# VHH binders against q04fp6: the designs that were tried, part 4

Target 1, 166 residues: q04fp6
Amino acid sequence: MKELRIGRVINTHGIAGELKIDFNTDFPEQRFAKNSELLIAGEKLVVQSSRPFKQFWLVKFSDHENINLVEKYKGEDIFINERKEPRLSEGEFLVSQIIGLKVIDEKGNSIGEIADSFHTGANDVWTIKKSNGKEILIPYIDQVVKKVDLQTSTVTIELLEGLDED

## First folded at step 20 (VHH)

Design u65
Fold by OpenDDE, last read:
Structure u65 (fold): chain B 166 residues (1-166), chain A 123 residues (1-123)
Amino acid sequence: as target 1 above (166 residues)
Amino acid sequence: EVQLVESGGGVVQPGGSLRLSCAASGFTFSSYALYWYRQAAGIERELIASITLGGRTYYVDSVKGRFTISRDNSENTMYLQMNSLRAEDTGLYYCAAVYRKYKGYGTETYDYWGQGTLVTVSS
């Protein structure tokens, strides 16, 4: 089954079989590492080499060292063989775990709670429902989200100018 | 094993209704945002409806007022109620379950997809 999508082939690059990939991970160096097995158009391909290229990743696959062999993959989604729900490592958390968490500032003052989350092209955006019922959107960046503590069920944020309309 | 299986597709006349189901298994369904996509012949797959982890629903303009996305976490199933169907609604409909994993300020998306169910609206 095509279960876990990690990117999409945008186009070919050059004539040596490299594919330009739009990826959905902040860890493309791991996902596209040499000898990684990927599924494209129902075919299992093994990464021969890869490198960053602007906002994309270029990947060359074993036995596909020619543009003529890889043109058919244009527009295809890229999947990995993931049959199980991923396990979390130390320091990792899921977006679902932040829903409902209490939001405080660095002084410990209550701001509200995390009401929702959605992914944008740039950053994830979290919706905070303030105590007065109003909502604000914050980007998940180090300038705004300072700490996520699942043990205390709290998110510590620093609101930047312009983020709070109140 | 993670699995999403769509059902409910078929042939229907314009103005008719269908209810698609997407049965999930092998993962914590409630932890995923849910999406319905469709792909008509010759065009790119498009997102048509979504329900966030916060329970908020979003629709593309072409289906607003006609389609309703919902979820039943107790049944590990998501639905797409399609009313007032039009010929242009014809296509392969996919369900997807998605969440983001965080490590520091690095993130990774986990997208699980069904195989699709065909909806044909024809007189």
Scores: ipSAE 0.693, ipTM 0.855, lowest interface PAE 0.4, mean pLDDT 91
Fold by ESMFold2, look of step 20:
Formats: C-alpha cells, structure tokens, sequence
Structure u65 (fold): chain B 166 residues (1-166), chain A 123 residues (1-123)
C-alpha cells in the first residue's frame, strides 16, 4: 500500500485553525514538522506549525487560518503520500553508517570500534568495543565526538576521564 | 516502498506459546532498530520489546522472561517468541522499524508500522 496512516483528527483546537491529532507515530515532531505534506480527506495539506498538547499533537496547515476552514476534517484519518525513506541531504549520514568504524583519539591512538548505537531521549549513545572485549559508551555530542570521517572509516573522539577505565 | 507484514497471530490457551514474524521489504533491514508493540482493547499502544542494530534487546517488565525478540538480517525478518502466555497478553501486535539519520549532532527519526496481527489468549 502507498499511503501510511499516522493519526486521526479528533477535534479543532481554538479558533485559529489548529487541529488536535491523536497520532500513532512515536515521532510526531518529525511527522508533523513544518512543510510536511499530509493527506486528509483526499486533500494534500502542508503543515505550517505544530506543537505537543497533552497526549495529542496540535497541527496548523498553510492557508487554513481559522476554525471554519478546518472543521470539516474532524474524524478524518491522516496519511502521508508515499512509504519512502527520506533522502539523505549533503552532510547527513545514517546511524547505521557508523557501525564498524575505527575509533581514535585526537592523537591518532586506537581506542576501538563502533559496535552499536541507541537513543536515550536526549542524545544518541555509541558503544565502542575495545580489543580486550570490554566496551565503553560515549554520547554523540560535540564535546565528545570530534569528527566522523566516512572516507577513512574513522571516528575521532575526546575520551573523558573514567570512560576508558579498566 | 517500506513495507512491514506481521504474521503468526492466533488463538491460544493460557500457558501456551506463539511465534510472531515481521517480514520487511523496501528498505535496508540491517540498518534499522526494530520494535514490537501491542494494543489491547480500550488502552493505548505500548512498546513491549526492541532490538538495536547491534543486537541489544529491551523488554518491558510485564513480558520480561517470557518473550524473546530476535532479528534475522539475512531473511529481513524480526521475530517475537511468546511463551507462558496470559489472558492479559491478548491484543493486536505491531512491528515497527525506525529510520534514523544524523543532521549535525541532531537526529531525525521516522517510524514505519505494519498493520498488526491479532493474538487472543482465552482464559
């Protein structure tokens, strides 16, 4: 199937065109981001703005600036047009591309190899497997991960006190 | 196009076992973190198990020790082995796959879902 259901309009909110959405995506921030194209009642709508509201998401569409323009969408399911991965833009890379990269410090000393990545809510955490079989966890933040070089298959980090202990 | 299809649901008595499958196509399966969710009648969908790209697993307390998530990247399939089933495990079971990319030090994340497979545990 081409269309992906990502929620349902349960009501209007206020008088300025916001719709209250009961969503079934775990990532509403991205799915309802500004400029997203959604399909409601056979109509393509472009998100102007969105924000969380209790267990719901509030979404306002371009050219739909008051309640009278959006009342008709009550009870309608919300879809996206195609089931495609978003394309990578210049300077972006997939989380999976860091698996297996060699980890070095800023002096070039080998630390280990990236074995896994997972999300903790605030930032991604990378696991590094050392030659002795032990592993360390580092946060993917600019204070720790200095460079990801896919051409040389290396990651340069600044290793904080205690992370390389044992 | 990204596609996920669950199978293996059915009717089973308490204490029984079922094995759910999630067959994937249209994406690089090994690059995704994978999830099982369930939804019982009248309650919100809940995460029950997950498995990372590197094979780390997570389970909620209500299924820990009874359910086992696994992935077979060569077959593009994720599994959920469910043992010691209880009436409370009845519900619609969904698989999900998560696309994640870095933009600078930020992460953009998109989820893709199957249609679900029904598990009924009759008491």
Amino acid sequence: as target 1 above (166 residues)
Amino acid sequence: EVQLVESGGGVVQPGGSLRLSCAASGFTFSSYALYWYRQAAGIERELIASITLGGRTYYVDSVKGRFTISRDNSENTMYLQMNSLRAEDTGLYYCAAVYRKYKGYGTETYDYWGQGTLVTVSS
Scores: ipSAE 0.469, ipTM 0.739, lowest interface PAE 1.3, mean pLDDT 85
Fold by OpenDDE, last read:
Structure u65 (fold): chain B 166 residues (1-166), chain A 123 residues (1-123)
Amino acid sequence: as target 1 above (166 residues)
Amino acid sequence: EVQLVESGGGVVQPGGSLRLSCAASGFTFSSYALYWYRQAAGIERELIASITLGGRTYYVDSVKGRFTISRDNSENTMYLQMNSLRAEDTGLYYCAAVYRKYKGYGTETYDYWGQGTLVTVSS
């Protein structure tokens, strides 16, 4: 099973064992939640407390409540062993849930439906199948995708010039 | 617990065929995009085939026309049919199941991997 890299320890913070973390997860509040188990330098550590700090996250681990105990983790990557299918919190959704959703513009006009999705180096790209059978690709960005409503099974988009080749 | 287990690897002669299987358990298989990777000796692991959530398949040029990726959601299994095998196809083959979670415009990838199955193409 693959371990997921969720950040890197950049330095210690204070003398009480807090580590300053440069995180690369979009869900640090979940990944650094109390009682979460993380892997640093091959060791399993359990989060005791955590909090945001500027653009970073401060994390304190159980049995590591002193700077002398955590200095060795400076520069180390942080991993999580994902062995359980994650649960969704409020406002979260999976890519699988958008497949088949109706696509409309901000005026409520029908555009098509989500036919597919794939990840690129920059953004996820969704394929919209129009009623005429033609397909267009849209990036999942705030400039294009305005709303994802799973209750109404609808995606609202603003189609930028150049994206529609029809 | 999430698990992926590859099988079907072995030793074959050039021009031969193999069918790899990847059995999944512990997660909602149908919600994942599926991938086959391979790693030859001394070379970085490479993506060779994928099937999207929409059921569309993609292949790298080196395997196009020879390999076919498929899935059976009822059996929680993905396959890789390998025909016209070449010596350069030798390597450890991995299956992966991937989806992305969204929160606003933030995302996180969940990727589960098998341990790999060895394919050796040799005369």
Scores: ipSAE 0.695, ipTM 0.848, lowest interface PAE 0.4, mean pLDDT 90
Fold by OpenDDE, fold request of step 23:
Structure u65 (fold): chain B 166 residues (1-166), chain A 123 residues (1-123)
Amino acid sequence: as target 1 above (166 residues)
Amino acid sequence: EVQLVESGGGVVQPGGSLRLSCAASGFTFSSYALYWYRQAAGIERELIASITLGGRTYYVDSVKGRFTISRDNSENTMYLQMNSLRAEDTGLYYCAAVYRKYKGYGTETYDYWGQGTLVTVSS
């Protein structure tokens, strides 16, 4: 069982104990939310406040409201305990929830259904089983996947040239 | 609390068979893709088998035709059936459960691992 690395402390910011973090998560607003518990240099710290700062996040921890108390964390990796399954927030969904969803184009025409998913180094790739039984692979990017609607069990896509061989 | 517990490892002669089990608890097992890894002494850990959420299985060439990965969602358990075992199959075997969370076009990976079980193939 491993902890999840979500970033690295780059430097201190100001004198009030804020740390500038180079984050490695697509959910910094959640991971650095108030009252979140993070692990830095073997210490459990609780987030007091956080805010975006350019391409970084500034995080202040409880009982560490002075630069002198946080300088030791410079260069340290930041981890979260992954022993609990995360809860979904509004607008979030799991890859398991897209399996079997109906796939349509932006005009509402039926294309097929999501048959599978796998992760690559760049993007997740979804397998669509078309109505004719053939399968196509699509990357999960804004150019292709326009909407995921779990309420209507529908995924709206725009097929790029070359993705559809039919 | 999330947990994966492996079992079934042991000593077996070449040509023999073993069935590894990985019992999961503390998470929604059915929502995870499943993987088996192994690590021989002095060698980097390698992925040897996987089963996707769509039920598709993949194997590295060295185990194709001999190993079979499977899952039982009702029992929250994944398996690795190993047949025709060879000396080079000796190593620590790890199970892993992985899924991806989405928010907009942002993603995050969640992966849980077992403690490992030793498989020794020897005459």
Scores: ipSAE 0.695, ipTM 0.850, lowest interface PAE 0.4, mean pLDDT 90
Fold by OpenDDE, look of step 21:
Structure u65 (fold): chain B 166 residues (1-166), chain A 123 residues (1-123)
Amino acid sequence: as target 1 above (166 residues)
Amino acid sequence: EVQLVESGGGVVQPGGSLRLSCAASGFTFSSYALYWYRQAAGIERELIASITLGGRTYYVDSVKGRFTISRDNSENTMYLQMNSLRAEDTGLYYCAAVYRKYKGYGTETYDYWGQGTLVTVSS
């Protein structure tokens, strides 16, 4: 599909047509908001209601208010009709924009540059190439990455104990 | 409009080779990490190869040494060179383009997928 995948249906929940969803966005409250249109198994479904449920979300769709009507969606991926590349809002940036940025500590000392990024189950991990050619991995968390400044092309970090393997 | 189109699939004998292509349009291709997935009949879709924005590649063990993923940003195309094909490589092959958007420490993943190209390895 050309649409954006935002999760997967794990199972049905109850008998009222709710689906248990494993999502891959930090903004499920927006993506599963009432009246949102989702694509499941090639069908367009409109969200009637949604709520968090442990690490998952339960979503009920209009005209699908019975378990018998939603059983067929088990295991299906969930997409939104995003046909265009998204625009960035204020304060937003893409993973591609951090590649090549200069990395400094909070004192302004040069550490290296961002060489790569990859996603893990918990957090994104950035690869820093130090001036000596060695590489270190840092998680993209507030404890480590203090500032991302695209205007100055600089990332400020605080290295945790054990991250520097020199 | 965002689009990914796979091609290059077909029927090949064991030990043969195929080169899959994934042509992208409608988005900034160079900003996306790229992935190849495959789905055999009755089997869950599996990730088989990926290339990061930094150009680093990953392969599942079953294809390591046989498959090579690459990208050409100037042509907005991703490739999968498949050598020494086996019967178990049979399946529908999907390409995916993925990036993550950050808002503070919150993130959202954007996954665009092709429709797939069928690879059949049989004697």
Scores: ipSAE 0.639, ipTM 0.828, lowest interface PAE 0.5, mean pLDDT 90
Fold by ESMFold2, fold request of step 23:
Structure u65 (fold): chain B 166 residues (1-166), chain A 123 residues (1-123)
Amino acid sequence: as target 1 above (166 residues)
Amino acid sequence: EVQLVESGGGVVQPGGSLRLSCAASGFTFSSYALYWYRQAAGIERELIASITLGGRTYYVDSVKGRFTISRDNSENTMYLQMNSLRAEDTGLYYCAAVYRKYKGYGTETYDYWGQGTLVTVSS
C-alpha cells in the first residue's frame, strides 16, 4: 500500500479536539468519514467525527477530545494508505454474487437457493437452503458444482451420494 | 476505499467483560466474511472468531462460551462481546474483512485489516 497525502492540519478549532484541515483531496467527505484511519506525525488516528467548515474540513479523532491532546499536530501533513478492492478479470466473480442464486440439478429439478459460503482450507463450502427449510452443504469443486450462470441467476450441481441427506 | 476501525479495548480485571466494535466503511459490508484475530506480544496473530456472509459463526476452543461475535449490517459494524476474561486474553485484537473471488474453482482472497485495539486483563 502507498501513502497518499490528503491534507494538512493548519490549526486547532475550539477546545474539544477538532482540527482544521486544509485538504487536497477531491472527496473530503469520504476521506474524513467517521472510522477512517489517517496518518499524522507517524501516528495512526481514527476519525470520530468530521464536518465541512468554509473551505476547510474540521476533524475530531478518537481519544483526542481536548485541544491539549491535538496541538502537537498543527502543521503536520495528513496521509492515508491507499486501500482498494482488486478488480475482477474476465471469468472471475465474487463469492458474494452466488448468494441467492437458484440451485438446480442436472435434470433441472429445483434444489434450493445458495444461502452462504465459507472456506474450509481445502475448498469453499456453499450452503443451500431447501424449500422445506432444511440446509445442505456442498463443496465448491468441479465434481459437484457444474455451472454458475449469473445471467440466469442459477447454479447447476450434481448431488453426490449423501449430500442431500445432511 | 476499504477501512476497518476497532474500538472498545481497555484494561479489565480477570472475570470482567469488554465489548469490542469494528466499524467499517468503503465496501458493501454485508458481502464480506468478518473475523476477529488476537495477537499477544511476541507471537503470531491467531484467529479467535468469525462470522460469514450468511451469519454462520465460528469460535476457537479457548473462547467458546465466553465470546460472542455478531454483525449489524445496517450499522456496518461487527462486535465481539468478551465475557469471563482471563489473563491469557490479553493482546491486540484485530478485525478483518475478507474479499473473496472465484477464478475457476480456485478462490483468491484479499484481507483488509484494522489497526487493532488493546485488551489488557490484569489485576
Scores: ipSAE 0.371, ipTM 0.672, lowest interface PAE 2.0, mean pLDDT 82

Design u65
Fold by ESMFold2, fold request of step 23:
Structure u65 (fold): chain B 166 residues (1-166), chain A 123 residues (1-123)
Amino acid sequence: as target 1 above (166 residues)
Amino acid sequence: EVQLVESGGGVVQPGGSLRLSCAASGFTFSSYALYWYRQAAGIERELIASITLGGRTYYVDSVKGRFTISRDNSENTMYLQMNSLRAEDTGLYYCAAVYRKYKGYGTETYDYWGQGTLVTVSS
């Protein structure tokens, strides 16, 4: 499939054509920005405006300013047309690029190597395989992961009490 | 171009076994978390199993102990071994590959999907 699913229409909202949408990004403002082109029910729709609403977003499409014009989209998946991997912008990196990086503390002491990454709802968690073969888990948050340097293939962390066990 | 192709679906009796495959091309397979979803008629898709870049697995309770997800990065293929199949396992099975990038400490997620392979569990 060349189309990427980015969310789903949960329901209509109000009478002026807003749709309540779920999504799977931390950056819904970018995803649903004005003039974004989305595919719903095989139709190309252009975002006119959008705004946050609880854990959802409310999105209004051009030429769809009435609830009667948008009711048909309830329950439909939302796609974008993507044939290639998205390009990285300045300052962005792939989750896969952290696998294998050397992990050091703030003093430069070796801790281990990144072995895996997964998402837990609130933040990504990285696994570090230590030289003794044991693993520790760290949250990918600013309190713990201080620097990711892809040029030197290193990650600098601050060890929280109890994370560096055995 | 990113491509995922499921295979191995078919008709089986309750209690039977089936192995699904998801062949991938057009991307660096080892860089993706991989997922199996299931969709019964008239029902939204549900996640049933996943496997991380590092090989850690997750299963929903309804399939845990019966289904096994695995990946072979050298063959660019993910598998789902399904044992002790039940009528409620009937549905269209999709593989998905998840591209995730960081922007600061936030993430953006891009899901690539196959077309699905049908599994029917009936007498």
Scores: ipSAE 0.431, ipTM 0.700, lowest interface PAE 1.7, mean pLDDT 83
Fold by OpenDDE, fold request of step 23:
Structure u65 (fold): chain B 166 residues (1-166), chain A 123 residues (1-123)
Amino acid sequence: as target 1 above (166 residues)
Amino acid sequence: EVQLVESGGGVVQPGGSLRLSCAASGFTFSSYALYWYRQAAGIERELIASITLGGRTYYVDSVKGRFTISRDNSENTMYLQMNSLRAEDTGLYYCAAVYRKYKGYGTETYDYWGQGTLVTVSS
């Protein structure tokens, strides 16, 4: 099983054992939540507390409430071991849940349905199969995807100029 | 616990065939995109085949027309049918299952990997 890298320790912060983390996750509040188990330098550490700090996160670990105990973690990568399938929190959804959803514009006009999804280096790209059978690719960004409503099974989009050649 | 286990590897002569299996457990298999990777000795691991969530298959040029990736969601298993095997196909083959989680415009990748199965093509 592959461990997931979620950040890197940049430096210590203060003298109470807090570490300054450059995180590599869009859900730092979840990944650095209290009682979360993280892997640093081959050690399993349990988060005692965490908080945002500018573009970083400060994390304090149980039994490491002193700077002298955490200096050795400077420069180390932070991993999680996902032995269990993650549970969804409120407002969260899986990419698998959007497959087959109806696609409409902001006026409510039908465009098509989500046919596929794949990840690129920059953003996820969704394939829309239009009612006429043609397919278009859209990036999952706020400029294009305005709403994902799993209750109504609907995705609302705003097509950028050039995305639809029809 | 989440687990992926490859099987079906072995020794085969050039021109021969093998069918690899990857058995999944501990997660919702149907929600994941599937991938086959391979790693030859001294070479970086490479992606060779994939199935998207929409069921689209993709192959690297070196295996096109020879390899076929498939999935059986009822059995929580993915397969790699390998025909017309060549010496350069020798390597450790890995299966992977991946999906993306969204919260607003934030995203996170979840990926699981097998330990690999060895394929040796030799005369």
Scores: ipSAE 0.684, ipTM 0.844, lowest interface PAE 0.5, mean pLDDT 90
Fold by OpenDDE, last read:
Order: sequence, then structure tokens, then C-alpha cells
Structure u65 (fold): chain B 166 residues (1-166), chain A 123 residues (1-123)
Amino acid sequence: as target 1 above (166 residues)
Amino acid sequence: EVQLVESGGGVVQPGGSLRLSCAASGFTFSSYALYWYRQAAGIERELIASITLGGRTYYVDSVKGRFTISRDNSENTMYLQMNSLRAEDTGLYYCAAVYRKYKGYGTETYDYWGQGTLVTVSS
């Protein structure tokens, strides 16, 4: 059994021990914050510094300030010691919670329900099953998804022209 | 404590069948999308089957018609039925459970993985 994965080491960067990380969070600044403890290849490492680099993050670990010390981590997954389900903070929700929610437009007209969700490299994509049985795909962006209300079990959207219909 | 444990791997002859299991504990299993990966020697790990939160299944072409992914939420277990096994199916098979957390339009992925179970197809 493995710990919670938060990314993967792609390669080294420079000679000072920085690792190029492919991450799966929109909050890498928190996960790779200084003094954070990460698990790589069964070793506990402490973040010394980190910074964004294009679509990746560069992370340097304490006591690993040389490329020769970090070469062995290439291709390794990065884990955190999280052995429990994450708790939700204010304004947070899980993707599982949106499945089955009613979808309406900004005028309150019924469109359908959320049938599925996918993660892509760019944005999450939600599948809406319309009342007529047809499905449409919408990106989870502010231009389309205006409100997610778990209390009323409702998602408010604005449909854009050009959205694909399945 | 969150756990995923694969089982069912072993040695089988070409044309044979195996059923892999992945037992989950310590988390709300039904809230996770499920995946099977495999890694052959010298080859990068590949996704071979998945079940979305909406219950839809997807397969890579190489296993379509031969493999079936399923889940039993009441037992917190996912399965991979493998039929008509081929030598090229040999590898270490991993199960994974994944979901995403939203905050505004930001997201974070949570993915748990098993340790893997070895499948060897050999005459």
C-alpha cells in the first residue's frame, strides 16, 4: 500500500539538487511549501525551497543540495503521509458530490443532471444528461459553471455555443 | 487508515483466465473513480481499465473484449476479470482509487494505490 501521491519526479534541474515535479494539484505552493515533508522512494525528505517552472514545479530538499544526491529520484512518485480522507474546508467540495446534482440555467430552468466527471490535462469536464436523454460535455470553468450549491443539490450553468453533444 | 490491497495474481497459461481483486479500506470507496494499471518489464506503466464516478467503463484497445473492470461498493472491492490472457499481458497490475477536491475553480487530486500484484502469462 502506498501513501497519497501528489506528484512525480520527472527529472533533475540544474546541479544544485532541484527536482522537476509533475504535480496533480492546483495548490502546489501549499504542498511544496518550505518544511513540508514528502516521501520519495521510501525516503522522507523535507522541502527546502520550491518555485514554479512552466507547468511544473522545482523542488529542492534539505540535505540534498547536489544533483548527485537526487538523481536516484528520477521517475519516482511523490507521496505525503496522508492516511485519511481529506477534510473539507469552507467552500470546498468533492467531485463525487456533484454526481447526480440537478443542472439549471441562470433563469432556473432545468437542463438535466450531472452524470459523470473527467479530469483532463487542462480542465475537468462534466457530463450533463439532459431530460431528453442526450448528453453534453461542459468544462468546469467560470464561464460555464456559475454556481455549485450542495445544499440545494443544484449546479447553475451557462451553456456556450460550440459545446459538443454526445 | 487508507488501504488498497491487490490479490489474485499468479502464473497462468496463454488463453487462461485470472480475476484480480483490490480490497479497499479506510475511505469512502463509492466516492472514488477506479483504475487498473499494469507495468510490464521495461515498459512504462499504462492505464488499462477504468470506472468513472458515473459508472462508465473504459478500456485500452489491447484488452477490450478480454478484460472487465467492476466494482462492489458493498464490499469495498474492485475487480479485473482477465480472460484469454496473452504473453504480452504479463506484468505488475496496480489498482487505484482517485477523486478530486474543488475549491472555487481550483482542484486537488487524491489518488490511492495498491502495492501491485504480479500476473505472469507463460506456457
Scores: ipSAE 0.694, ipTM 0.853, lowest interface PAE 0.4, mean pLDDT 90
Fold by ESMFold2, last read:
Structure u65 (fold): chain B 166 residues (1-166), chain A 123 residues (1-123)
Amino acid sequence: as target 1 above (166 residues)
Amino acid sequence: EVQLVESGGGVVQPGGSLRLSCAASGFTFSSYALYWYRQAAGIERELIASITLGGRTYYVDSVKGRFTISRDNSENTMYLQMNSLRAEDTGLYYCAAVYRKYKGYGTETYDYWGQGTLVTVSS
């Protein structure tokens, strides 16, 4: 496949051609910025404007400023062209890079090792395997994961009440 | 270029077995959660099994105990062993790989899909 799916048209919004879109990124303002080129139903569409709306993003395309021009896109997947795996910018890292990192608390005490990660739609969840073989699950959010240090292969966390199964 | 290619589909009688493969290229295979989806004629594609980076598996109830997902990161290949096949298992089987990266506490998630391999269970 040469196209990469980035979301789906859920419905129309209003009468002036806005489409309500779900998306798979926490950076929708960049993804749906003005002049971005998206592929929907085999057509190349150019973003004219976009804005947040609840858990969705509203996007209007050039030359599609009427509900009757865009209703056909309801339920369609949204793609971009993709030549290769996206490269990392400064400050970015892959989900896979956290597997095997040592987990410590803010005092430096060992908690365990990252064993797995999965996405929930709200936040990624990391599993930590303790030395006794039991696992705990933590959300990847700023209140819990304080530092990821790939140079020292460590992750610093603050456990909230109820997160530690042991 | 990211590519996923399914194979191993075919025609089998009820109660039979098939082993599907999903060969991957153009990405660091071990970095992706992997999925099998099934699409019967005239209905929407449904998730049937998945396997995480760490090897945790999930199955929908209709295939649990009959299907086994696995991955071989050294061969960049995911498998679906399908046993005790039933007529309702007929459909087009797709593999998918999910890319995630972190920027701060935000994530960017993309689905890469294969072309599908046909499984027909018929007597």
Scores: ipSAE 0.403, ipTM 0.686, lowest interface PAE 1.8, mean pLDDT 82
Fold by OpenDDE, look of step 20:
Structure u65 (fold): chain B 166 residues (1-166), chain A 123 residues (1-123)
Amino acid sequence: as target 1 above (166 residues)
Amino acid sequence: EVQLVESGGGVVQPGGSLRLSCAASGFTFSSYALYWYRQAAGIERELIASITLGGRTYYVDSVKGRFTISRDNSENTMYLQMNSLRAEDTGLYYCAAVYRKYKGYGTETYDYWGQGTLVTVSS
């Protein structure tokens, strides 16, 4: 099984074994939480402590409380081994859960339904199939997607100028 | 435990066909977008086909018209039908299952990979 890359070690920080990490996860507080197991250079390391540092995170690992023990990790990618399907926390949802949801505007008018989702370099893009059969693409951003309600199976959006070609 | 297991690889002559399978277990298969990758010797792994949650398929130019990706959620299996095989199609073929998790407008990608199945096209 392939591991998920969540960042890269940029450099050491201080002499106590902290590593400065450039992360590519939107949930660094979770991924670098205490007792989390990370893979660096093929080694399994357990997070002892972590904290944000500017645009980076500083992470200290168990049994690696000295700079001399962590110098070898400079430039290495950081992975997690997800052997089990992640559990959703409160407020979290999967892309699969939005497929088929009804799409309405803020006034409650029906627009269509979510037909598909794509990942781009910047944002996810959702495909809405309108009642007339035409499709429009919307970015998953706060300016456009106002609410995702899985209980009511409804997505509320605000269409920006240029998004609706009809 | 999450598993993806590829099968169907083998040795075929140019112009031949193979059907690869990727059997999934240990996770909600229907929640994942599916991908086929391949890696030829000395070449970086490349994406060759994908199928979205909405059932839309995408192919790289080199396999268009020859390869077909499909999924069967009831069987937790994805397939790659490979026709008109060429020597250049030789490589290790990987299946991948990917989904994204949202927390607010934050996102994270989860991906699972098989160990690969070898396809050899040789005269």
Scores: ipSAE 0.617, ipTM 0.813, lowest interface PAE 0.5, mean pLDDT 90
Fold by ESMFold2, fold request of step 23:
Structure u65 (fold): chain B 166 residues (1-166), chain A 123 residues (1-123)
Amino acid sequence: as target 1 above (166 residues)
Amino acid sequence: EVQLVESGGGVVQPGGSLRLSCAASGFTFSSYALYWYRQAAGIERELIASITLGGRTYYVDSVKGRFTISRDNSENTMYLQMNSLRAEDTGLYYCAAVYRKYKGYGTETYDYWGQGTLVTVSS
């Protein structure tokens, strides 16, 4: 595997060549847009159409309009031919840029520093190391993380009852 | 170019030890969560250990207490120390690196994979 993995073929869908795909992005419409070039089983395939289906996406490839042409892809990983780190657009930032940011409450009181981040099945979780050495875990969701300011290296959060156990 | 190269596999007796290495290049190593997977013959690839950007570790129950994942950001290398090896640990071991970025509260993840290194545990 020399390319960037973006998903996996779970199964075929119907008889007209759609593949049911499990994917690694919150933005599958852009990732599987028409004319995207994907790599499956060492072959370059061009997306003809795609659509959501439950928690998956259905993708049909040019010149692959029959189930018999696509059955061989079941269980295969899906790649793109990008050998460099993905670029950041304006308004995007790396998960790693969160590490070390100062955490404050909505009144500006210091809470601690971001020590780590990791993904769960639903959202990213951030850990905050407090000055007393204890840690708290917060979900990266709009109800909890109110502002991320990379220019001032600060994160503003709302501490909810029961979220900060001593 | 993002590249991951595993090494350190080989043949070892039950109860023995091996240390696997995953040498990385072409990216900012410290920005990635890192993973070891293994694949036994005829079985799908399974996650066995991971280490976060901040150094937190996870192990599947079958290797917990026997395997230790670590990372050396100065050498761009991840390791898997495997002790008390069993026949069931035989398989092809892959390293993976996961890149995540935010756009608002949404995330996009990208997986990079090595080619694997073979570990055989037999008498």
Scores: ipSAE 0.430, ipTM 0.727, lowest interface PAE 1.7, mean pLDDT 83

